# VH-VL binders against Iron-sulfur cluster assembly protein CyaY (cyaY): the designs that were tried, part 4

Target 1, 110 residues: Iron-sulfur cluster assembly protein CyaY (cyaY), of Azotobacter vinelandii (c1dj52)
Amino acid sequence: MSLTEARFHELIDDLQQNVEDVFEDSDLDVDLENSAGVLSVRFENGSQLILSRQEPLRQLWLAARSGGFHFDYDEAGGRWICDASGDSLGELLARVTLEQIGEELEFPEL
Key: E = the ipSAE of ESMFold2; O = the ipSAE of OpenDDE; V2 = 0.75 times the mean of E and O plus 0.25 times the DockQ between their complexes.

## First folded at step 1 (VH-VL)

Design m9 (framework fv_miptenalimab; at its last look DockQ between E and O 0.06; V2 from the best seeds 0.00; counts 0 for: pae O 7.7 > 2, placed apart)
Fold by ESMFold2-Fast, scan of step 1:
Parts: C-alpha cells; structure tokens; sequence
Structure m9 (fold): chain C 110 residues (1-110), chain A 118 residues (1-118), chain B 107 residues (1-107)
C-alpha cells in the first residue's frame, strides 16, 4: 500500500533533517541546500549527494557519484531500505560519502 | 547550462522502425537525481508522456506504448534513445526529450518530427 | 488513467488583464501538478510545480493554486509574451497525463 501524501512528506522531511544534522555535526566543509523536498550536499571537491522525493512511487531517491538508488519505507523497521540491494539508507549514505570524499560518517536509523 | 538536442526524426512508412536520439549536456544522468524521457505531441494536439529512464536504469513507460517503444541511454555519450517499432499513423508527432525531476520536466529539447505515412 | 481537463480550451484577453485557467483531475492527486507554457513551434517551458511553486526564472505575475482535484493557474497582469498555450500535468500516478491545453490569444 502506498503512503499518504502527508505521511510521505513527513517521513522525507524528517530524514532530510537528520541527514543535514549529521553533516553539520561533522568536521566536513559542506554546502547544504534544502528546497521543495530536494536536499543537496555539496562537498569541497565539487561532488554532490542529492536526496529527493519521488511521488509516483512513494520513494526516496539518492543520487551519488557512483549512481542512483531508490528507497522504500519499511514501516515495521521504521527506516528506508534500498529496493535493489536491501541496504538501509544510513548504510548507503555512509558508503557513498566514504567513496566520494574518503571520510567515514555514521548515520542514525533514518 | 543544461541543453537537450533531439535528432533522428523523419518520414517513415507504417510498420517500420525508427530510432530517435537526444544529446544532453550540463548534467550527468548517473549523478543527477533526475531522469530523462520522451514526451510527444501530435499536430494540433496536446502533450503525451512516452517514457522515462532514471540514473539506476529504472524505466517507466506509457502502457499504451511499452510493447512497441524502448528507452535506453549511453552514459559515455550523454545520449538518450527511443527505439520505435511497428510504427502507426497515430505515432505521427513532434518528439521532445526532457529532463524529469520530482518537480516535472524542467528542461526540454526543441523536438524532432516523426511522420508515419504511406 | 487520471484524466486532466482544462477550462477554457480557448481564451481571448488583453494586455494588462488578469487571467485564470483551471485544471480538473478525475481523481484526487493532492499537489502533484505542474503547469507549462508553450509558444508556437517551441518546446514547453515549466512555469509551476507542486501546484503552487514558481520555477526559477519565471516572472512573479504567474501563480498556481489548488489541491486535490481542482487547480488554477493565474496571470495577474498579462504581458505580450504571455500569449501561448498552457498545459497542466499530473505527476501523482503513472502514466503521467496532461490537460488538453488552453490557448490564450490576444483580443
């Protein structure tokens, strides 16, 4: 069953805020921009991570230098899970961050 | 700046195949967080969504067209393709390529004309 | 498929007029509506997304409103360059569908 618009937006807003908090609390020099359900994280080397909502599928989209990833919300687990790999959003964010800038970050359950 | 340029249109007989191309610049599909796709417009008519492709190669089609049309890309060339098979008179249209994001289609090419005529 | 119906299909107006174009969805689509402007021989241009948010670079005389099934595009004071065909689109469900278009002509 698809999430309602209100719940989907609430979940996306919450996870984007949690992701912003991780980067702001880090020692990394990043530029953060959050506009209309799209969160952009620009690193000092010019590369980006983009987190965006995809309404038709009720999914979260992550664009990284290594590729794109789609996530479904797991109601029972209270987290976003990659539809291709089964990895959590937090695990995948940590991995692509390490790949793009060589720094290790820990993300909460998103 | 972001640009998209379509090519490959022309006059073709019913039942034949045609492949359209869309060369894009100013963004990378693999890192964009958006998709690219095709929208068509028959002469004097409105807009009709054809298909999209995303960074992870996920493809979505208009159900009326998916049995005859195939969307693909070549990341090394920043090029999007639409393979059209078993063409019919009702496929006559201008075919636009456009960048799709959660907001709609924010950047469009100028279109390429396909005429299916015997 | 979700049907998008625009009203009117044709509208005549003068420079300086306030103009509204409506779009009705055959079922509830929340705020998943975009509006486009198309001039003869040109590609469409995105004006409004998420029913009411202006695309970057679009003049502030354009505004969008509505939610659920009824949506409106308003131009507060028509300029000569605004005479064009306007389309609404739903992005709530696949396949994406467009309204039939509203042709705005000079009076």
Amino acid sequence: as target 1 above (110 residues)
Amino acid sequence: QVTLVESGGGVVQPGRSLRLSCAFSGFSLSTSGVGVGWIRQAPGKGLEWVAHIYSDDDKRYNPALKSRFTISRDNSKNTLYLQMNSLRAEDTAVYFCARWGPYGMDVWGQGTTVTVSS
Amino acid sequence: DIQMTQSPSFLSASVGDRVSITCKASQGIYSYVAWYQQKPGKAPKLLIYAASTLQSGVPDRFSGSGSGTDFTLTISSLQPEDFATYYCQQLYSYPFTFGQGTKLEIK
Scores: ipSAE 0.014, ipTM 0.626, lowest interface PAE 8.0, mean pLDDT 84
Fold by OpenDDE, look of step 2:
Structure m9 (fold): chain C 110 residues (1-110), chain A 118 residues (1-118), chain B 107 residues (1-107)
Amino acid sequence: as target 1 above (110 residues)
Amino acid sequence: QVTLVESGGGVVQPGRSLRLSCAFSGFSLSTSGVGVGWIRQAPGKGLEWVAHIYSDDDKRYNPALKSRFTISRDNSKNTLYLQMNSLRAEDTAVYFCARWGPYGMDVWGQGTTVTVSS
Amino acid sequence: DIQMTQSPSFLSASVGDRVSITCKASQGIYSYVAWYQQKPGKAPKLLIYAASTLQSGVPDRFSGSGSGTDFTLTISSLQPEDFATYYCQQLYSYPFTFGQGTKLEIK
């Protein structure tokens, strides 16, 4: 099932807000920037994560030091799934966060 | 206020060596997440990334220049260096140093000119 | 290496005009793009980072857009001080590379 532009934007906005909330509620020192569908998470060690809206593809892209990941929205599960690995966005975010700053952070279903 | 000041430029013959310095203030390379790098610009040409160094001493180089150029730092002096060996005519350029943040280079020096000529 | 193809190389415009400069990456680089402004005899100045975020102190007539491979710098209404050379840069992978530059001149 294809997402409409409006639905896709809504999902991305909610997702990015949820990710922001997770980092803001943590005890991590992070700098968050959200502009024009791009959420940037900058850690104190200078590493960063970028979550970007890819409207033509109806995808969410995650850029980390270890690589890039593309996510599709699973309507049935109500979560974003990596198109290559099948991993959830929450799982990937937890993994890359651990890899980049050595801190364990749990993400909800995203 | 963050400032960077390059020095060491001059006129040299091909094959010679030259060491550039960049004195910076307003920040420290011992601060996590901070980096400093070199960018050069040949006369009338565009920008070319040369190298940079992070606070954890991680060094990155333009592959085309790695064999001849070496970046280093002295945290006690808040100074960045660029050792240039086996200089060539095509190395003629203004060499800028700049603070490297997570999203780009947000503060630049005014540059020092290097001219390689016979 | 990732190539950044910038266009146009030269652009003539008048004060008050809306202008756009584009950069195309040779591969997907998400939003790891910065834009710089350089005036003659001066060092480059960071304008935009993460493809669309304005650097502090930069007028909001400047904006950046794009993700993946196609990126655009837009000046909504040109001011006299905006005539300069602009560069894009990818920060996705080493070596970090710049576009060829766009010289924005007065018509």
Scores: ipSAE 0.015, ipTM 0.664, lowest interface PAE 7.7, mean pLDDT 91
Fold by ESMFold2, look of step 2:
Structure m9 (fold): chain C 110 residues (1-110), chain A 118 residues (1-118), chain B 107 residues (1-107)
Amino acid sequence: as target 1 above (110 residues)
Amino acid sequence: QVTLVESGGGVVQPGRSLRLSCAFSGFSLSTSGVGVGWIRQAPGKGLEWVAHIYSDDDKRYNPALKSRFTISRDNSKNTLYLQMNSLRAEDTAVYFCARWGPYGMDVWGQGTTVTVSS
Amino acid sequence: DIQMTQSPSFLSASVGDRVSITCKASQGIYSYVAWYQQKPGKAPKLLIYAASTLQSGVPDRFSGSGSGTDFTLTISSLQPEDFATYYCQQLYSYPFTFGQGTKLEIK
C-alpha cells in the first residue's frame, strides 16, 4: 500500500539480489534463475523456492514446498512482512530452506 | 487453457530405442520455476516419475532410468522429448507428460503407450 | 528413496459415505505431499497439495490433513464420480515417489 510502482520494483529488485547473494555466498549447490522479475532457487533434491512480484497488490509472493506466502512491505521497519502470520521474509526464508534441504542460512533483515 | 499432448508411442523390440514427444500450450517455459516432465504407469501398476526439465534447461532424472533416458526440448516449438534407449520389457507403460511446479504435477496429458515386446 | 505406503489398497463404500485414505512416509517430509485422483483410462488429476491445500476446481468434500510422516485424504460424502484410484506423492526430495494407490469402488 502507498508504494509507487517504481519504488515497489526497486524494493523487489533489492530483496531478490540479497537472496541471490545469500545463496551464492553459501556452499550450497543451488541453481539460481532470475527471469521476468521472478527469482527461482532450485535445490539439488528437487525442491525450490520462487519469489515473484504482484504489482497490483504491491506484494512479494513466496512459493515454497510448504505453501504460498504473501508479504507487504513495512516502510517503518524496512522489511517484508507476511500478511497472514506477521513473520518477516528473512525468517520465513530461513525456515523453509531448513525444512526443504536441512541447511541453516542467515538472511539479512528482509 | 493449458494442454499437453504426447506422441511417439508404439510397439518396439527389446534393446531398441524410441523417442517420445510432448507438445504443450497455454504456458511458457520462460517463466522461472516452471517445468515439464514425464511420468509413467505400467499396466495395472502405480505411477513412477521419469524425468523433468525446467525453464533454464536444468534436467532431473529418476536415477534408475538416467543411464538410458534423455530428456530434451525444442525451444522454438514448445515441445518436450524423451529419448529412451536400450528398452526393456519393464519399460512397457503409458507415458504421461505433465506440467511441473513447486506444488506438484498440476496439469497432465492423456498419455502415449509404449510396449516393449518380442 | 522415500517410500510412501498407502492404506488401504482397496476400499468399498457407498454413495454418501465418509471415507479416509492414509499415506505414511518412510521418513519425515513435513507437509510435502500431493494427492491425485485417477479414473480408468485417464490421466491423474491433482486434488490436494502441500498436504491440506485444495487444488482449484476440486469439490470441498475433499480434504487433506497430516504432517511429518502420516497423511490422510478424506472424502466427506462420496459422490458417484469419486469412485477411482487415489495416489499420494511425496514432493520433499528426489525421486518424487508415489504411494501404490488405493482403489475406491462401489460397495
Scores: ipSAE 0.079, ipTM 0.741, lowest interface PAE 5.2, mean pLDDT 88
ESMFold2 (binder alone), look of step 2: mean pLDDT 91; pTM 0.933

Design o1 (framework fv_ozuriftamab)
Fold by ESMFold2-Fast, scan of step 1:
Structure o1 (fold): chain C 110 residues (1-110), chain A 118 residues (1-118), chain B 106 residues (1-106)
Amino acid sequence: as target 1 above (110 residues)
Amino acid sequence: EVQLVQSGAEVKKPGESLRISCKGSGGTFSSYAMHWVRQAPGQGLEWMGGIIPIFGTAGYNQKFKGRVTISADKSISTAYLQWSSLKASDTAMYYCARGYSGYYFDYWGQGTLVTVSS
Amino acid sequence: AIQLTQSPSSLSASVGDRVTITCSATSSVSYMHWYLQKPGQSPQLLIYLGSNRASGVPDRFSGSGSGTDFTLKISRVEAEDVGVYYCMQALQTPYTFGQGTKVEIK
């Protein structure tokens, strides 16, 4: 079951807000920029995470220092799942954050 | 279809500078990582580093950090590997490869042979 | 860094033989990827995330394993399977490859 365009954007808007909330509530010194549907998280060490949406593919894309990750929405689980590894978006965000800045963050089900 | 096309073979002298390129096509350049892998004559594969063009910041294998520069120009879908001063020990085949979802290299360039000798 | 050791370093097989290559990591990795480099060619992806076949890879190839020990199997080797096989981990940087297993067909 593919997502409608409206549902796709609604899910990602909610997801990006949740991600921003986690970083804003953390002890981390981060620069958050949300412009034209792209969320950028810039860490103090200069590294960054980028969350972008690919509407034609109905995918969420994450760019991290270690590489790019592409996610499909899993309606049964209510979360975004990496199309290569099967890991959830929350699991991958926690992992790449730990890798880039050494801090362990917990993300809600995304 | 994804394709990575690398620049042609190079013959250089020690001390010279060099930049080799890897041009992507077929949707290669968005958020995918571009990696450089080295293969010395008769040896195995060695990861040198990689870059995600959106970030513009490269990661390196410590062995090569400071010896080479990895960069990318998103506007022309091209990644670069650069030496400011070549050594004879830089003689090797250099491959570029695309990192899919940060885990594995799904497409590889044809390779660029770099020979450094007096 | 996580070191990967392949066994055997080389082997000679006849068409139709079963070929088994192993890859051992010094630390636990979630996934192992396998590449084939045919003579005079670039490496090509064969198996990713432990057991998934890359596009166009014949069913005779399979991958298995977890933790520190992983295996690549060719159920019925063919002449075109000549080359050097490499395992790779990308769990942490620096990404590392095994030393390679050279497969020759006699």
Scores: ipSAE 0.008, ipTM 0.652, lowest interface PAE 8.1, mean pLDDT 85

Design o10 (framework fv_ozuriftamab)
Fold by ESMFold2-Fast, scan of step 1:
Structure o10 (fold): chain C 110 residues (1-110), chain A 117 residues (1-117), chain B 106 residues (1-106)
Amino acid sequence: as target 1 above (110 residues)
Amino acid sequence: EVQLVQSGAEVKKPGESLRISCKGSGGTFSNYAMHWVRQAPGQGLEWMGGIIPLFGTAGYNQKFKGRVTISADKSISTAYLQWSSLKASDTAMYYCARHDYGPFDYWGQGTLVTVSS
Amino acid sequence: AIQLTQSPSSLSASVGDRVTITCSATSSVSYMHWYLQKPGQSPQLLIYAASTLQSGVPDRFSGSGSGTDFTLKISRVEAEDVGVYYCQQWNSYPLTFGQGTKVEIK
């Protein structure tokens, strides 16, 4: 069963807020912009991470320096899982953040 | 593997419109930022702006904002730089370059735009 | 905007010489990249993140530096190294380049 639009929006809003909270709690100098289901995280080096909801596919998309990643919601696990690698969203966010700015950051519950 | 191929040279008059293109092949066009870098005759390199074809609206160097439009058509892996009304000061070589959130690792061959008369 | 100033603006070297080019930034930079534009060609990436050599670039090229001062070195310049060298920062928008250093080979 695919997610309803309302449930999908709730899940995306929750994960984007979680990501924002992690970066805001860090001592990293980042610019956060969240508009219309697109969360942009711009680092001091000018590089960025973009998290975008894709309503027709019920997916979350992540654009990072190392490439693009697409996530399906796994209801049993309560997590967003990359459809290519099987990694969780939190695992990939930690990895691309380390790769892009050299900082270790954890995304609990993602 | 990755190639950026730009449209051919243009000779235009002030006031004319123009759109030049940069077609990507190999790699994943949509997931990498595509940028435009300008080089006026005898001058150095100047960043104009860029776009992530899949996700974003274009970002601009404020010097060029409102003077050009950067866009992309991901279905044909092509980025565009467009002027509604050219000026003689737009005469330059225009390069597209892929920005992997670090270096400009791949560059197009350049499009010479000459605006005179 | 972060402004980048290169020194020297131009130099003339003989094959086999050591060449040193510097780039000074108005603010601290972690991500400094170096490009070579050979006559009539597009720029090509030589060094990224201050000191990492791009794949396919000869090891006679090296980069160093941190903070506001960065250096590109060519240990033994070759005839094919003629062109204009540019530093470029990506710590903040707008992205900026140095004014360029023209390297001529005698």
Scores: ipSAE 0.007, ipTM 0.571, lowest interface PAE 9.9, mean pLDDT 84

Design o11 (framework fv_ozuriftamab; at its last look DockQ between E and O 0.07; V2 from the best seeds 0.00; counts 0 for: pae E 10.3 > 2, grease 22.3 > 18.9, SAP .516 > .496, placed apart)
Fold by OpenDDE, look of step 2:
Formats: C-alpha cells, sequence, structure tokens
Structure o11 (fold): chain C 110 residues (1-110), chain A 121 residues (1-121), chain B 106 residues (1-106)
C-alpha cells in the first residue's frame, strides 16, 4: 500500500517537528529553519543538517557533512528507514550529530 | 507488455469461501502495488484495498475491512482477494489494477480483465 | 473520505460534439485521474495527474482543474468514446471514484 500525498505530508510535518523538538529541548546551540518542507539545523561550528521532503519519491532526505541519506516510511513499523542501510532516521540523526559536533543526542521517537 | 490476468468466473452460495487471483506479467511484480476494485451490477467502481507485493503490507477500504483478505505470492507474481464467507451482496465484477507511480501521484495504469463472482442461493 | 460527484450522471451527444464532464470533491485534492470503461470492457486509464493523457489516448481528450473542481473535456466526441467515465482521487485514504458519467452517442 502506497503512502498517499496527504499522509506523506502529515508524516513529514510530524517528523520535522519531532526533530525540532529534540534539538530545542537539548542544551545545544542550534539555529533551526523550517520552510517549504526543508528543515535546516545549523550547529555552532557552522556545520548543518538538512532534512528535505521529496514528494515524488515519498522520501525524506537527510543531508549531512558525511553524506546524503534517503528514508522511506515503514508503515508497519511506523518508522523512517534508510533505503541503503536499513537504519532508522533516529539512529542516523544521532550518528551524524555526534560526528559533526561531538555531542550525543537521542531521537527516540524517530 | 504489461498484462494482468485474473482467474475465471465464480458461482458460489452464501457462506462459502472464495479466493480469486490476479497474475501480473511483463513487469517487475514486486515494484508495483496491486489493488482490487469492485463493481456491483450496474454500479460504479469501488476501491476495496491494495497490497505491496514486496513487503506484503496491505491497505483496506474500511467498508471491506474484515470481510476480505488481500494477499500476494511474489514468487509467482500473483495477487489474491479472498472471502471466508460470501454474501449475496458480494455479487460483482472484481478487477485487479496495477498502481502507477510516475511522475507525481498514484493511479491505475493497467487493469485485469475482471472476475465475475455470482453469489446466490 | 473524499467523495467525488460527477456531473452529469449521463449524457447523449452527436459525433463531433463537445462533451464536458465535471468532478467535484468534498475536499481539495492535488490531482485527479480519469478512466473510461467501454461497454463490456475493463476500465482504462484516460488522464492522470489532472491533465496528462495516458498512452494511446487521442488529444481530443483533455483534463483540467484544481482544488475541488476538475473537468474532463472531449473536443469532438467519436463513436468509440461511448462508455462510462470515472474520476478518481488518491490524495488521501480511502481511494475513491466518482459515481460515473455515462456517455452515449445519438
Amino acid sequence: as target 1 above (110 residues)
Amino acid sequence: EVQLVQSGAEVKKPGESLRISCKGSGYTFTSYDMHWVRQAPGQGLEWMGGINPNSGYTGYNQKFKGRVTISADKSISTAYLQWSSLKASDTAMYYCAREGYYPWSYYFDYWGQGTLVTVSS
Amino acid sequence: AIQLTQSPSSLSASVGDRVTITCSATSSVRYMHWYLQKPGQSPQLLIYDTSNLASGVPDRFSGSGSGTDFTLKISRVEAEDVGVYYCQQYYSNPLTFGQGTKVEIK
């Protein structure tokens, strides 16, 4: 069963809100910008994470300093899963955050 | 050439079980979702549900949820629609339809020839 | 569920006439798709994503619209265009069809 456009937008909005909440609740100094389906997270050291909605593919793309990652929504598990590694979005976000700023941050809802 | 070939017409009695099939060919079966659409005599088209043949994930129209089961056997590129207990109101033509994806939204680009199911005492 | 209401439910036209079928949705959808079911046949894709002609569909067919109102037009109807036309949305679950528009030739 394919992900409908409406459901996809809803999921992306929820996802990006969850990511924002995690960073806002953290002790990290981050600049967050969310516009037109693109969430940008800029860290103190100038590095950033970009989470962008890819509507034609029904994917969420994550751009980090170490590379780009593509996520599909797993309806059964209720998680966004990297199409290449099988890792969850939360796992990847935690990893790239650690790599870019050396701080551990958990994304338990992702 | 993409083809969806459905099983033959069925004549059943109320209370009987039934499984009809739809075999896809001419394309990668696991790459496209398969849906079932019902058409009662003289009526319009009604979506019943669909399945991702690769993952096995299914979605149903709430109207039919619990009354029918959609499944697939990707080893033989076949999707199924089944009832555990037919009703007279299940009399209809049943179509399988492949979900097209390109470029922006989902639509049904290929349809089976239909399976007529008649349920009567 | 998004309900789709077509207008008219049926029409009779002469060969060469212009035919217009409308589809109204209870809530906004981004794209509308159209199908033609010729007598005794399976439905076939006619227009996808509101205005794109499916493969093999003649250019006398056209689609337009946005939001809640969509339209299918046949510039010069032919005898082979007889059948029932359906609009369909898959913007949100559940997927739904219009009730159909029966087109006959005088």
Scores: ipSAE 0.117, ipTM 0.770, lowest interface PAE 2.0, mean pLDDT 94
Fold by ESMFold2-Fast, scan of step 1:
Structure o11 (fold): chain C 110 residues (1-110), chain A 121 residues (1-121), chain B 106 residues (1-106)
Amino acid sequence: as target 1 above (110 residues)
Amino acid sequence: EVQLVQSGAEVKKPGESLRISCKGSGYTFTSYDMHWVRQAPGQGLEWMGGINPNSGYTGYNQKFKGRVTISADKSISTAYLQWSSLKASDTAMYYCAREGYYPWSYYFDYWGQGTLVTVSS
Amino acid sequence: AIQLTQSPSSLSASVGDRVTITCSATSSVRYMHWYLQKPGQSPQLLIYDTSNLASGVPDRFSGSGSGTDFTLKISRVEAEDVGVYYCQQYYSNPLTFGQGTKVEIK
């Protein structure tokens, strides 16, 4: 099943809010900016994580210091799955956060 | 070095089927989305659609959805654009283009040399 | 769909001239990309995300803009810069290109 534009935007908005909540609940010094489907998380060391919707292929994009990751929505599993590694969005977010700033965070439901 | 090599020029009649190809080399084929862009004679560029070659997931410009099929065979690093029944209006130069990326944006960083498709009676 | 309109549609310049091309969108976009298609060749990336030079692109090229209005500049045009320039948005589906600006050298 393909995603409609409305469903795609709804899913992206929901996951971006989830990510914002995790960082806001942490003790980490981060700057959060969410504008027009792009969520940026700027760390104290100057590095960033960027989560953005990619309209043409209905994908989610994650940009981290180590590289870029693309996710397709898995309707059956109810989650975003990295097309290169098969990891969930939550697993990849935890990994790149640990890599960039040395902190362990959990991203439940992702 | 990154290279996209497309199949050769085609001359077809209306109603015939056709599949053209784009072979990637010099990079990990499954790590970059591949797109198709057409250019009718004397006209500008028009995006047709793209594919994630690892998953096979496709997206189309609604103008072309149902008129063409985009696919990929990752075992040979090749993407395809296919018509079941060509029309004279399909006469155009067809480019494949690799989707490079930067945070929050995508752009076409490498382009194939183009495949000229001529559909005439 | 976001429509992109380029101005001028064509221009003729002398080597060493400054060339300015604009691209106007019907709705705000975050970034604009620019491509050059030289005669008989495939398009090539010049500028991505409004102001970043693509690999191998000379620094005489620059991009700027935001919202609905974007600009590509060539500070001192060279004979090899002949071709058609296209802006492109990747903000909204379908992806769209401007109609093109043809640059000729006298």
Scores: ipSAE 0.007, ipTM 0.652, lowest interface PAE 8.2, mean pLDDT 87
Fold by ESMFold2, look of step 2:
Structure o11 (fold): chain C 110 residues (1-110), chain A 121 residues (1-121), chain B 106 residues (1-106)
Amino acid sequence: as target 1 above (110 residues)
Amino acid sequence: EVQLVQSGAEVKKPGESLRISCKGSGYTFTSYDMHWVRQAPGQGLEWMGGINPNSGYTGYNQKFKGRVTISADKSISTAYLQWSSLKASDTAMYYCAREGYYPWSYYFDYWGQGTLVTVSS
Amino acid sequence: AIQLTQSPSSLSASVGDRVTITCSATSSVRYMHWYLQKPGQSPQLLIYDTSNLASGVPDRFSGSGSGTDFTLKISRVEAEDVGVYYCQQYYSNPLTFGQGTKVEIK
């Protein structure tokens, strides 16, 4: 049972807004760009996180310094889950942010 | 075989509306973002904006935001560029271009043949 | 916006010459892409991600560079290589092209 097209885009929009809010509410100096289906978080040390919606697969993709990660939405649990590791998106975003810039951030709605 | 086929040349007057089209074939239309690039006579290339044709989400070069509307109809694999009120300075060749998708690409791998738009009184 | 400046703006070469075109960015970018617009034609992708040849592009073309400085080379130019060459970045919005380099074959 795949997500409907409308539900998938609603979930991605909510996710993107949450990620932007977390970084904007932080004291971090980051450059946020959201265009052409891609959300980019560019850190002052030159590294970045890239979130890309993969609409045909109903997946979210994350590119970080440590690698690329693919997420399916779990309707029962209400969260995005990495298809390889089982980590939630929020857990993985927190981990890769800490790895790339040494800052502890929380993404509790993800 | 990937193809982008654009609508034919247009001759319009200032203040008129216009919608031009770009039909994609030979690939899954909804899997790739579509962009519009203009080239004024004798000039270089200028990016106008793009669309995710599955979701309908758009991104614009701020220079063109509010001047044009980018849209798509995924049921007929077609993207559109539309003006509500043309100006003489809109005289240009307009290309659609498909963004390469994998892995997180930001280049244009296929281009339409171009649509010449001439705006004159 | 990241401005891209190509050098030279134009050149005239003989068949068999080595041609070098540079593209300089006002701030660092991750990748540079290159297009050729032959006379009367649409642009066509030549090189993506700085150094990868697009499908059907002959191996006399090569790309290199990093940071702010990128280069396109033609090892032995041919008559079919006439046209305007453009570099392009999309590290940040807006996506920008260089002003173009016109290559003529004499």
Scores: ipSAE 0.005, ipTM 0.579, lowest interface PAE 10.3, mean pLDDT 87
ESMFold2 (binder alone), look of step 2: mean pLDDT 93; pTM 0.954

